# Designs tried in a protein design chat: miniprotein binders against Uncharacterized protein slr1840. Part 24

Target 1, 371 residues: Uncharacterized protein slr1840, of Synechocystis sp. (p73408)
Amino acid sequence: MRQILIAPDSFKGTLSAGEVCQIALDVLAPEFDCVAHPLADGGEGTLEAIANNLDGQWQTVRVQGPLPDQTVDACYLWLPQEETAVIEMARASGLPLVPVGEHNPEIATSYGTGELITHAARRGAKQIQLAIGGSATNDAGLGLLMALGWQFLDSQGQSVGWGGQALGKVAEIIPPVLNAFPQVTVLCDVTNPFYGANGAAQVYAPQKGADPAMVQRLDQGLRHFARVVREFDGFEINFPRAGAAGGMGGGVAWALETKIESGFTAIAKLTQLEQAMAGCDLVITGEGCFDHQSPQGKVVGGVLELAKKINKPAIIVAGQCQLSQTVLPNVLKIFSLVGPDMPLEKALQHPQTALKKRLVQVKQYLIQSQN

## First folded at step 8 (miniprotein)

Design k29 (from k0 with L62E Y69W Q76W)
Fold by ESMFold2-Fast, scan of step 8:
Structure k29 (fold): chain B 371 residues (1-371), chain A 82 residues (1-82)
Amino acid sequence: as target 1 above (371 residues)
Amino acid sequence: SDEEDLERIALELYKLLEQARIIIERTGDPEQAKLVLEFAESLIEYARRLAEETGNPDLIQEVDKLLEWLQRLIEWVRDKLS
């Protein structure tokens, strides 16, 4: 019996990666030996994908939310066999936690994300995978670092407080004596530097509620903090990827000596995707929108690269597809949920039905391909 | 609330380690810092006994993980002092 690895991303806004896998299993498993391997890129759905693959333990912690007067119940995933915690900063410090109309990166803090790291360290984590997508913050990780015992003081010797507004006030840095925190790997797919025209504030602060004047103040705060860090220990914080999550990429690389990896790479290693793929005859992967001309198809692109490397054929199932008739290496066929028999609006309203219909066509294709 | 007490002890240990660092930086006196670290070690021993007295295996395991983490921090501070 042909062995098939089902290794999709989520269809953002409609189906989780786990739901995609379940529908594929329901359609294909009667005829084929199928293995589910849900994936993510380090953004929405990352913890659920990993939990489905590794049977982790959910930890719920009451932490500081992104707004000063807000507390949230944030979940992270504990993987006891791997001695690894997987934390999504957005669950403690993310845009979705801020009520519409109240987004403000000058006051939004990453402190709650630091509280999750502290909890994971006390749980016994030796490694932390920190996904930093979806942040509400532009505080360079200062809140996170304060939760870990770092102190940032203004010219009067008082704490600078929280939010992106604090960055421009930093006059003194006092590190903690606690250097035995777990090794942190940041999951990051953006290349923006810490400050400047392509930096954290200029590119991402507007989506977090910043007007043009606020963007300028935030960028100047990041520049000031970069200078203070350079004076403190000689570290150059303005590097590619340092701008991720309002400068958190830079802040934690400096303070915690983090590794930075693409979300897909970190998740693929953690879930042993290459080993799973090697054990199968064919890979089915997919996502909500696949455009091979865009550098963005990180999960599908990564799966296809691995499949090519180990000489495995692949099938793509995409919600929307803007691909030409060009044959891609190792790709047998591409199936789009949206088509003449399934308009976009109908596919969005009934995504499970749309996906099942296309997977039935995948099943027929696979049966016929052996003639 | 033994778990709350153990969490409080962990927080006090962190403060003691920070105090030891400040003593070294401000006075340059490693002997004074050493006294603070010795007191921190006595608190770890107390926390361990407190957990064992509860007879609760889950609590003992939680405390062991917390104490291992804190002991690593104390050893790191001692290495900085030598």
Scores: ipSAE 0.000, ipTM 0.108, lowest interface PAE 25.4, mean pLDDT 82

Design k3 (from k0 with E18Q R21L E25Q)
Fold by ESMFold2-Fast, scan of step 8:
Structure k3 (fold): chain B 371 residues (1-371), chain A 82 residues (1-82)
Amino acid sequence: as target 1 above (371 residues)
Amino acid sequence: SDEEDLERIALELYKLLQQALIIIQRTGDPEQAKLVLEFAESLIEYARRLAEETGNPDLIQLVDKLLEYLQRLIEQVRDKLS
């Protein structure tokens, strides 16, 4: 009996990666030895995919919310065997937590995300995976760092306080005596620099409530903070991804010596995807849209690159696909949910039915190719 | 002036190359260093386009020579990431 690894992304807006795996198991498992390995790219569904793959434990912590007078119950995922915590900053410091009309990146703080990190460290985490999408903040991670024991003082020797407005006031940096925290890896797919026309404030502060004058003040604050950091220890904070989450990408890379990885790369390493593939005869992967850009950084592209590296054949099941099978060296066949026999509208209305129909065809293909 | 703008871009490229080396040394994060290098390459493209927009053939030739040299340094940094 052939062993098959089922390693899909979600079909965004229709099916979770776990649901895709379950439908594939229902169709294929009677005839094949199947292993489910749901994946994600670091965005929506990431904690759920990891929890299902590694039997994670949800931790709920009462922390500081994005607004100064707000507290929230925020969940993160604890993986005891891996000694790893997976944290989404948006659950403590995210836009959805701010009432409409009260969005203000000059006052919004990332302090609560730092409290989640400290809780995970005390829990025993040796590694932290930090997903930084969906932030309400433009504080360069200052709040997060203050929760970890960093002090930022103004010219009068007083704390600068919270929010993006604090960045322009920093005159002195005092790190904690022991800066021995878990290794942090930031999961981030945006490439924006810390400041400037393509920086954190100019690109993302408007969606967080900033008018043009506030955007200018926030960008000036980020530039000021970058200068102070450079004077403090020589670190150049203005690099690609440093602008993510209102500059948090830069702030934590500087202060915590974080790695920044694509979500897929971090998740593949954490779940030992390459090892799982090595134990199978064939990989089935998929996502909602697979086109000429997919091999460069999407889940399917990453899966195919790993499969090629270890000489494993792959089958793709995609919602829509623009690539020819003959262009992909290790792909045996591509099955598209949308095609002449399945219009896009029908596939969107009945995604489980559409996927099951294609997986039945995959099953028939595999039986025919074995015999 | 355009010459002053190009000098600023060259300094920015130098800073990014130094930052990539520091990232490799401090964090061992190849993906982060790759993104810094990709940003440096985008600045090379921008500098080339800016020089071409001036229509000054001497300036265009000078910038091309400078950017070819910096491109070779970027390749050296990428090799250290292997």
Scores: ipSAE 0.000, ipTM 0.120, lowest interface PAE 23.7, mean pLDDT 81

Design k30 (from k0 with R21W K65R Y69L)
Fold by ESMFold2-Fast, scan of step 8:
Structure k30 (fold): chain B 371 residues (1-371), chain A 82 residues (1-82)
Amino acid sequence: as target 1 above (371 residues)
Amino acid sequence: SDEEDLERIALELYKLLEQAWIIIERTGDPEQAKLVLEFAESLIEYARRLAEETGNPDLIQLVDRLLELLQRLIEQVRDKLS
């Protein structure tokens, strides 16, 4: 009896990774020993995928929102067996929390994200996975750090306050008295440096409400803060990925000595994907890819590379996927949801039916290959 | 001055290579380290173009010496990744 690891991404806009796993279990489990291992890339559905895989517990905390006079109820995922918290900064400091017309990265603060980290630490977290997509902020994580006890003072010895506007005012840095906190891993898939033409402010501040003049002020603030950090302890904050989340990637790498990983890599390590895969004979993975313009997803690509590394065969179940352009040697077969018997419109309208139909074909393929 | 600019670029490159080593040690993520190395390579290319555009043989020689030293460090980081 073959042991099969079912390790899919979500089918964007149609099925969660957990739903994909459940359909696969329903089809395959009567004939095979199946293990569900839903995955994500650090974006939409990440906390839900991890919660399903690791029996997570939701924690809701009232924290500072992105705007100074705003409070929000933000949730994060607690994983007691792993002593790990998984935090999405967008739930406390994200663009969706800011009313239309009030987006302003000069005042938006990451303080609430720091409050989530503090809460997780007090709960007993030894590790924190911090997903930093969807931020409203351009404050280099200053708010987050202030919530953790860091002090940033201006030339008059007063707190610089919150928001991207605070960066250009920093004259003195005072670390917290007790600098004992969990190991933080930042989940980051962007490559932008801290400042400059391809930096945090120039590339991302416009979507957060900045006009060209504000973008220039924010970039100057990031440059100023980088100089102050270099003078403080010699750290060079202007590296690729440091620009993520308005410079938070750089700020927390410096202050908290964080690891920075791609979303998939961090989730794969957290969920022990490689160990789960090693215990199985075959991996089934997949993603939406409902048109030929959709690039191959990070999850499917990552699963295939891991499977190749440990010499495990893989089967892919996807929509109209670009995977047909490049196939790894360990891929046995690709099953497309969209085909002669399932037009794109029907697959989008009835995704559960389309997926089940292809999984039945996967089952038939595996039975025939066994002989 | 151009010479002071090149010295600052060289110092920044050393710091970036140090950060790449730290990232490799902490994360084991070759993708992240590769991006730091690619950024460092871009700065090396910029320094080379700057020196050549000045037409100053002394600056070109200085950049050549710095590039040889920095390239050796980049190779050490890449060896650590492989």
Scores: ipSAE 0.000, ipTM 0.142, lowest interface PAE 22.9, mean pLDDT 81

Design k31 (from k0 with E25Y R72E Q76Y)
Fold by ESMFold2-Fast, scan of step 8:
Structure k31 (fold): chain B 371 residues (1-371), chain A 82 residues (1-82)
Amino acid sequence: as target 1 above (371 residues)
Amino acid sequence: SDEEDLERIALELYKLLEQARIIIYRTGDPEQAKLVLEFAESLIEYARRLAEETGNPDLIQLVDKLLEYLQELIEYVRDKLS
């Protein structure tokens, strides 16, 4: 009996990765031994995909929000078997939490994200996966670090306080005496440096409410903080990815010695995708739109590369596909939901029906190729 | 233009090589550094081809210098993995 791994991304705007897996199981499982392995790229749907693969427990914690007088209830995912917490900083320190008209990266703090890390550590986490997309902040992770016991003092020996405005005031750094925190892995797909024309403030602060004068002050603050860090322990904070989440990528790499991984790579390792795939004869993967040369195809691309590495054939089921099967040697066939018999409008109105129809065709293809 | 794209790629490559160096010296994680270096190697091959197409000796020299730096970091990572 053929063993099939069903390892799709979500079909953005229509079906979650878990829903795709369920429909595939309903169609294929009677004739084939199927394993569901829903995936994500570190963005929307990531916590849900991980929770479906692993026995995840949702934790809700009341923490500091991005604004000084704001408190928010933020959820993270606890994985007891893996002793791992998966945290999205946007749930505590994210742009969506700020009311329209109140966005201000000079005062927005990442302190609440640090409180989630502290809560996860107290719960027993040995590893934390930290997704840093969607931040409201430009504070280089200073708030997060303060929640973890770091102190940043101005020239008068007083705390610099919160927000991007605090960076330019830092004169002294005092690390926590006991630093027994879990290993943090940052999930990041941007390459921006800490400061400069392509840095955190110049590129991302405007979307967080900064006017041009604020952008200049924030960039100067990041440059000042980079110099202070270099004087403190010799660390060079201005590297690619250091600019992510208002410089948090740099700040946590420096202070917490974080690993940085793409979202797909981190999720694939955490869910043991390669081991699951090795145990199967065939992989079925998919997403809403597939083009292997496109950055948007990170999940399908990653699955196909892994399948090729371990010599497993693959089938792609995509909402829309721009590629010919002939350019993908390890791919047996590509099935598109949208085609002559299924116009885009019908597929969008009835996505479960459209996917089921194509999976029935996948089943027929597999039965014919079995003999 | 190809020359403007190449300058952008060269700057990105330099930053990736600097990141790999920082990861190696600060975190001691050679596997993380290796991933960055593998990505940088792919971009250098692309940049080399673009530079050769321009026929500009200064751009060709810049890419060759980045390749030498990458090779030094790869050897350092290999030594750490052994």
Scores: ipSAE 0.000, ipTM 0.105, lowest interface PAE 23.6, mean pLDDT 82

Design k32 (from k0 with I22V E25R R26Q)
Fold by ESMFold2-Fast, scan of step 8:
Structure k32 (fold): chain B 371 residues (1-371), chain A 82 residues (1-82)
Amino acid sequence: as target 1 above (371 residues)
Amino acid sequence: SDEEDLERIALELYKLLEQARVIIRQTGDPEQAKLVLEFAESLIEYARRLAEETGNPDLIQLVDKLLEYLQRLIEQVRDKLS
């Protein structure tokens, strides 16, 4: 009996990674010895994927939302055996929490994300995995740092307040008396610098509600803050990845000495994916969209590279893909949910049915395959 | 619920649009950016139907804003392809 590891990403907008695993188990487990290992890239579904692999405890905390007069109930995952908390900033400071028409990166704050970090530290976390996708903010993590006890004062000695607009007002930085926090690892898949043409404000502020004039003010604020940080302790905040989450990548690297990893790499290490894969004969992975470049730095790509490294064959099940000329040596076959028998609209309306249909074909392929 | 599904779709669409923007800027393989944008467009159309079913004007407006951003990226890809 073959041992199969089922290690998919979510089929974004339709099925969670856990749901994909359950459907695959239902189809394949009667014929094969299957192990579910749902994955994520640090974005939506990350906490759920980790919880499915490890004995995790959900923590719900009432925190500051992205808008100044908003509070939200945000959850994070506590992993007692690993002494690790996994936090998605978007659950406290994310764009989806902002009502339509109220998106404004000049006022949106990351303070609530800092409150989650504080709660996790009090819980006993020695490590924090911080996924920073989906931010509503362009505040360089200033709000987050204020929640941790940092003070940022203007030229009159008063707090600069919240939002991207506060960055240009910073004249004095006062770190907390006790600056002992868990080791934070930031999960980040973008390479943008802190400021400039390819920086946080120029590239990402428009999707957070910024018009061109606001983008210019936000970029100037980031440049000003970078200068103040350099004068404070000599740190150069304008590095690749520093622009992530409205400059939070830079801000927390400076203030908290964070590590930065790709989402997949951090999750694969935390869930011991390589160990799980070594115990199988074959890996089945998948995602909603597979294209020529998807394997590079995404969940499917990471799984395939790991499988190649330890000499394990792989099968890909993708929502929609265009076959490339690139030969992936360890990939036996690629199955698309969308095909002549399953039009795109039908697959989107009935994703569970579409996936089950393809997994039945995967099962038949495996039964008929030659050694 | 349809509202919860729409919120999840919106978050993932921001990531897809970011991925497409990176591909466009790197000058390598604008056809791959086109494929990502075509998939994102399909998800936005699906999200529009969900938003219309809820009858919530705020959600309909959110989808409209995402569609406008997608159209801007499609124009950038069109410029690169010709």
Scores: ipSAE 0.000, ipTM 0.152, lowest interface PAE 22.4, mean pLDDT 81

Design k33 (from k0 with E18A R21L E25L)
Fold by ESMFold2-Fast, scan of step 8:
Formats: C-alpha cells, sequence, structure tokens
Structure k33 (fold): chain B 371 residues (1-371), chain A 82 residues (1-82)
C-alpha cells in the first residue's frame, strides 16, 4: 500500500492545517495509508499543529491582555520530553484579543506574553519556542521584559508604563537579576529592521490600528529606544528581523539573547518532519496562498525542499497557484482549488467542498499513475 | 460567535494581503506584482462582504481602512516598478 504524508499549512482564513489533514484523510485513507502531519509557519495554529504531532500538556494561565484593563486566559504548550514550552504571543498579546475598533498599538502591551514566559520558566522549561505572529503590539517587547523584572524609567525616574507610546519616554534601563533563564528561540519569518521605512511601525502598525500620524510617532519611539539601548550596552537593535512583532524581535534578542529561526524550520525540527517524510512514499502539501514561492508559502517551500533532499515525490494542493515556467523535478502535479469549475468567491465561501473536490482529483491522479 | 469568526477571517485575510504586498514591493517583479495585487483585491472584496453581512460598523470601518491601505500600497508598487 502506498504511504502518503499529508503535510499542509493552514489555508489562512478558511481552513486550519488540521482540518486540511482531516479532509485529505477522509478522501485518501480508504485507498492509501495516510499519515497526518499538520504544519504551521509560527503564526495562528502553531500550538495546535505541534500538539497534533507531539504529546504535549496544555497550560492555561490568567495573564494581562493587550489592552491595559484586559485580563485573558492564555494557553501555551508544555512538551515534557523536550523540556520545551511553545508560546504563541498572540494568545496573550494578539490582534484577535482586541475588540474591533479598539486596536491601538500606542497602548497595546506585550506584558501578558512575558507572564507566559515566566510561568514556563517556573515550570522548568530549558527551551522556549516563542511564536511572535499576530501581535497587537508595537512596544518592542517592553511589556514582556517588564513582566520579567526589567525596569524602564523616564527622565523623572518613574516607570514609562505600557504600549508603543512608552518607547519614546525611556531614559534609564535597569535589568533584573535572572538566574538559570531558559534559552528563548523566536519564530520569525519576516526580515524587517527595528525602525525606518521598512521597520516595525511603518510596515505593520497600520494593521494594528495606527493612522499615518501614529505610525510616525511609533517609529520615532522605536528610534529613541534604539539609541537608549545603544547607550546602555552598545547593542545595535536595528538589524533584519528586529522589527518583528512591533520590534519584539529586537527587544528580546537584545535583552534575552534569543535565537531567531523561521517558523517552518523550528516546527519541522520539533515535530521530526524529515523522519516522518522518510517513512512515506509521497508527500502531499498545500496552502491557501496565490503564489507558493512567496514568504507566505514558506511551509510549502520548506516541505518541497525537504522532499527534494530525501528524494520523495510531492503533490501540491493550493487555494490559488501560479506556476513558474520551471517546476521542481520532484513535484508531480499542482492542484489549485480555484479553477474553471470553482470560482474564487465560491472556493472562499465553501473551502471544505473546494478542497475535497481537488483531493478527489489527487486520488484519481494517484490511482491512474499506478496503472 | 459568527461575529468573532468573521473578525478572525478578516484579520487573517488582512495579514495575507499585507505580507503579499510587502514581498512584491521588495522583490520588484512586475508580473508577480500584478497577479498578487489582483488576488489581494479579490480577498479584500470578500472581507468587505463578510463585514457588511455582520452589520457591525467597527468591522466595516476596519475593512475600509484595509482598502485605503491597499490603494496606498498599489500606488507605491506602480511608482517603484517602472
Amino acid sequence: as target 1 above (371 residues)
Amino acid sequence: SDEEDLERIALELYKLLAQALIIILRTGDPEQAKLVLEFAESLIEYARRLAEETGNPDLIQLVDKLLEYLQRLIEQVRDKLS
């Protein structure tokens, strides 16, 4: 019996990676021996994808939400065998937690994410995987660091408080005494620097509720904070990836000496994707992106590169896909959900139906290729 | 709830749109830029319809801001990819 690894990303806004796997299993498992291996890029759905692959213990902690008067119950995944905690900042400090109309990166705080890190450290984590997608914040991780005991004071010696507005007020930094702190790896697929035209505020603050004037204030705050950090210990915070999650990438790299890794790479290593793929004859992967070669397609791209490395054929199922003139030799066929028989609008409204229809075609293709 | 689900979908579509446009602005590939912008417009119109169905003024305002952001990015792409 042919063994198939189902290793998709989520179809963002329509289907989770787990849902994609389930539909594929329902269509293919009667004729093929299928293994589900849902993946993620470090954004929404990352904890669920990892939990579906590994024996994890969900930890629920009541923490500060992104808004000052907000408390949320946030969960993270504890992996006892790996001595690793996997934390999605969005569960404590994310855009989905902010009521529509109240998005404001000048006041949104990452403090709750720091409380999750503190809880994981107290639990005995030796490693923390911190996924920083979906942030509501532009505070450079200041709130997170304050939860860890860092103090940031203004020119009058008072706490600067929370939010992106606090960055421009920082005059003094007092670090905590931290003993035996876990190694933190940040999962980040963007290359944006801390500030500037391609920086955290200019690129990402609009999606967090910032108008152009607020974007300029936030960028000036990030520039000010960068100068203060440089004066404090000589660290250059304005590097590629430092702009991720409103500058949190830079802030935690500076304060916690974090590693930064792509979401796909971290998840693939943690879930032993290469080993799972080696045990199968064929890989089916997919995503909802229009162009699978974009950074949004890094999960599919990573799966394809890995499949090529270990000489496994692959099939791609994508929401929309424009093929380059050249295709990797190990890619057997690409199936698009959107096509002459399935308009874009219908596929977006009925994604389960669209995916099932294409997977039936995948099944037919595989059966025909065996004859 | 239905409103929470629609809000989540709109935010995810916005993330996809923002990332696609940022990539195109950096890559400078005019043919890929055209295709991505056409796809982005389709996604934004879909999010607009979902928001209007809720009758929630805040969701409608969010989508209006996304449309304004998209138009600004389209102008930047046209200016850059000459």
Scores: ipSAE 0.000, ipTM 0.139, lowest interface PAE 23.2, mean pLDDT 81

Design k34 (from k0 with E18M R21Y I22L F39W)
Fold by ESMFold2-Fast, scan of step 8:
Structure k34 (fold): chain B 371 residues (1-371), chain A 82 residues (1-82)
Amino acid sequence: as target 1 above (371 residues)
Amino acid sequence: SDEEDLERIALELYKLLMQAYLIIERTGDPEQAKLVLEWAESLIEYARRLAEETGNPDLIQLVDKLLEYLQRLIEQVRDKLS
């Protein structure tokens, strides 16, 4: 019997990766030996995909929200066998938590994300996977670091406080004494530097509520903080990816000596995707919209890259397929949910039906095909 | 609007034809190319029906001209498969 690995991303806005796997199992498992391996890229659905793949335990903690007078109940995933916590910063410090009209990166804080890290450490985490997408903040991770015991003081020896506005006030840095924290790996798929025209404030602060004057002040704050860090210990914080999450990529790389990995790479390693794929005869993968530009940072692309490396054929099931000029040498066939028999609106209204219909066609294709 | 829908369909058809060409030239998989061509032909039929439904003779004429062009591209790609 042919062994099939079902390794999809979520169909964003319609089906979770786990739901995609379940529909595929319902269609294919009676005739084929199927293994479900739901995936994510570090964004929406990441905790759910990991929890479905590994035996995870949800932890709910009341923490500081992105706004100073806000508290939120934030969940993270504890993986006891791996001694690893998976934290999405957006659940404590994210844009969705801020009411419309109240977005302000000058005051938004990442402190609550730091509280999740401390809770995970006390739970026994040896490793933390920190997904930093969807942030409301432009504070370079200052709030997160303060929650971990770092002190940032102004010229009068007082705390600089929270938010992106605090960065320009930092005159003295005091690291925590005798703090042993888990190794943190940051999941980051953007390459923006800490400051400048392509930096955190110029590119991302507008979506977080900044007007042009605020963007200028935030960028100057990041530049000032970069100088203070360089004077403190010689670290150059302005590197590619340092601008992620309002400069948090840079801040935590400096202060916590974090690793930074693409979301897909970190999740693939954590879930042992390559080993699972090696045990199968072919892979079925998919996502809501497929554009095969690069395997890095994209679930389908990453799956195809691994499959090519170990000589496994692949089938793609996608909501819509837009192939660039990239060759797809190990792909046997691409099935699109949207087609002449399934208009886009109908596929969006009935995604489970649309996916099931295409998986029935995948099944027929596999039955007709020889090894 | 119907005009905007027809423009989007026409652009999508052109892109699909280019994808079919690239699949044939670079992946060597004629089955994948045939599926894309089949979808493009179905979209052409849909666009034709939508244009007729509007009852606008200028729209019908413009769509017919564009669909003739796209059908020629489909024939060129299909001939390359043979």
Scores: ipSAE 0.000, ipTM 0.083, lowest interface PAE 25.3, mean pLDDT 81

Design k35 (from k0 with E18L Q19E E38R Y69W)
Fold by ESMFold2-Fast, scan of step 8:
Structure k35 (fold): chain B 371 residues (1-371), chain A 82 residues (1-82)
Amino acid sequence: as target 1 above (371 residues)
Amino acid sequence: SDEEDLERIALELYKLLLEARIIIERTGDPEQAKLVLRFAESLIEYARRLAEETGNPDLIQLVDKLLEWLQRLIEQVRDKLS
């Protein structure tokens, strides 16, 4: 019997990676020996993807939300066998938690994400995987660091407070006395620097509610904080990837001496994707929109690169796709949910039905193909 | 110096005790507060040793006050778990 690895990303806004896997299993398992291996790129959906692969324990903690007067119930995943906690910052400090009309990166804080890290550390985590996609914040991780015991004081010796507005006020940095925190790895798939035209505020603050004047204030705050950090310990915070999550990539790398990895790479290692793929004859992967040059292609791209490395054929199932003029390595066929028989609007309204229809076609293709 | 180290540790302890109090008051989740307090308990043992080594009466008194606050919070958690 042909052994198939089902290794998709989520179809953003419609289906989780786990739901995609379940539909594929329902269609393909009667004819093929299928293994579900849902994936993520380190953004929203990362905890669910990992939990579906590993024996994890959900931890629910009531923490500070992104707004000063907000508390939220946030979950993170504890992996006892791996001695690892997997934390999505968006569950405590994410844009979806902010009510419409209240999006404001000058006041939004990452403090709650720091509370999750503190909880995981006290639980005994040796490693923390921190996914920093979906942030509401532009505070360079100041809130997170404050929750870990760091102090940032203004010229009057008072706390600078929370939010991106605090960055420009920092005059003194006081680190915590004991660094009793586990090794943190940040999952990040952007290359943006801390500040500047391609920096955190200029590129990402508008989606978090910033108008042009606020973007300029936030960028100046990041520049000021970078200067203070250089004066404090000589660290250059303005490096590629430092701009992720409103500068949190830079702030955490500096303060916690973190490693920064691609979200796909970290998740693939943690879930042993290469080993799973080696045990199968074929991989089926997919995402909501496939363009091999787009950011949404990170999971599919990584799966295809790995499949090529170990010489495994692949099939892509995508919500819709744009093909380059270059032939993709090891790809047998691409199936698009959107087509003449399935308009985009119908696929968005009935994503389970659209996906099942294409997976039936995948099944027919595989039955008719030569082993 | 031991005195400078202890002042920083005392501030960290203060923050942990404040966090535990907020958890108790806002969430009513004694298990979450218990976890924070366990970490504070470990840190205060170290702080007490440092305070005694300094021989500074003000720092010894500060640590004693933090220990009293920790004990009160532990009692509140035990009462809520019952």
Scores: ipSAE 0.000, ipTM 0.159, lowest interface PAE 21.0, mean pLDDT 83

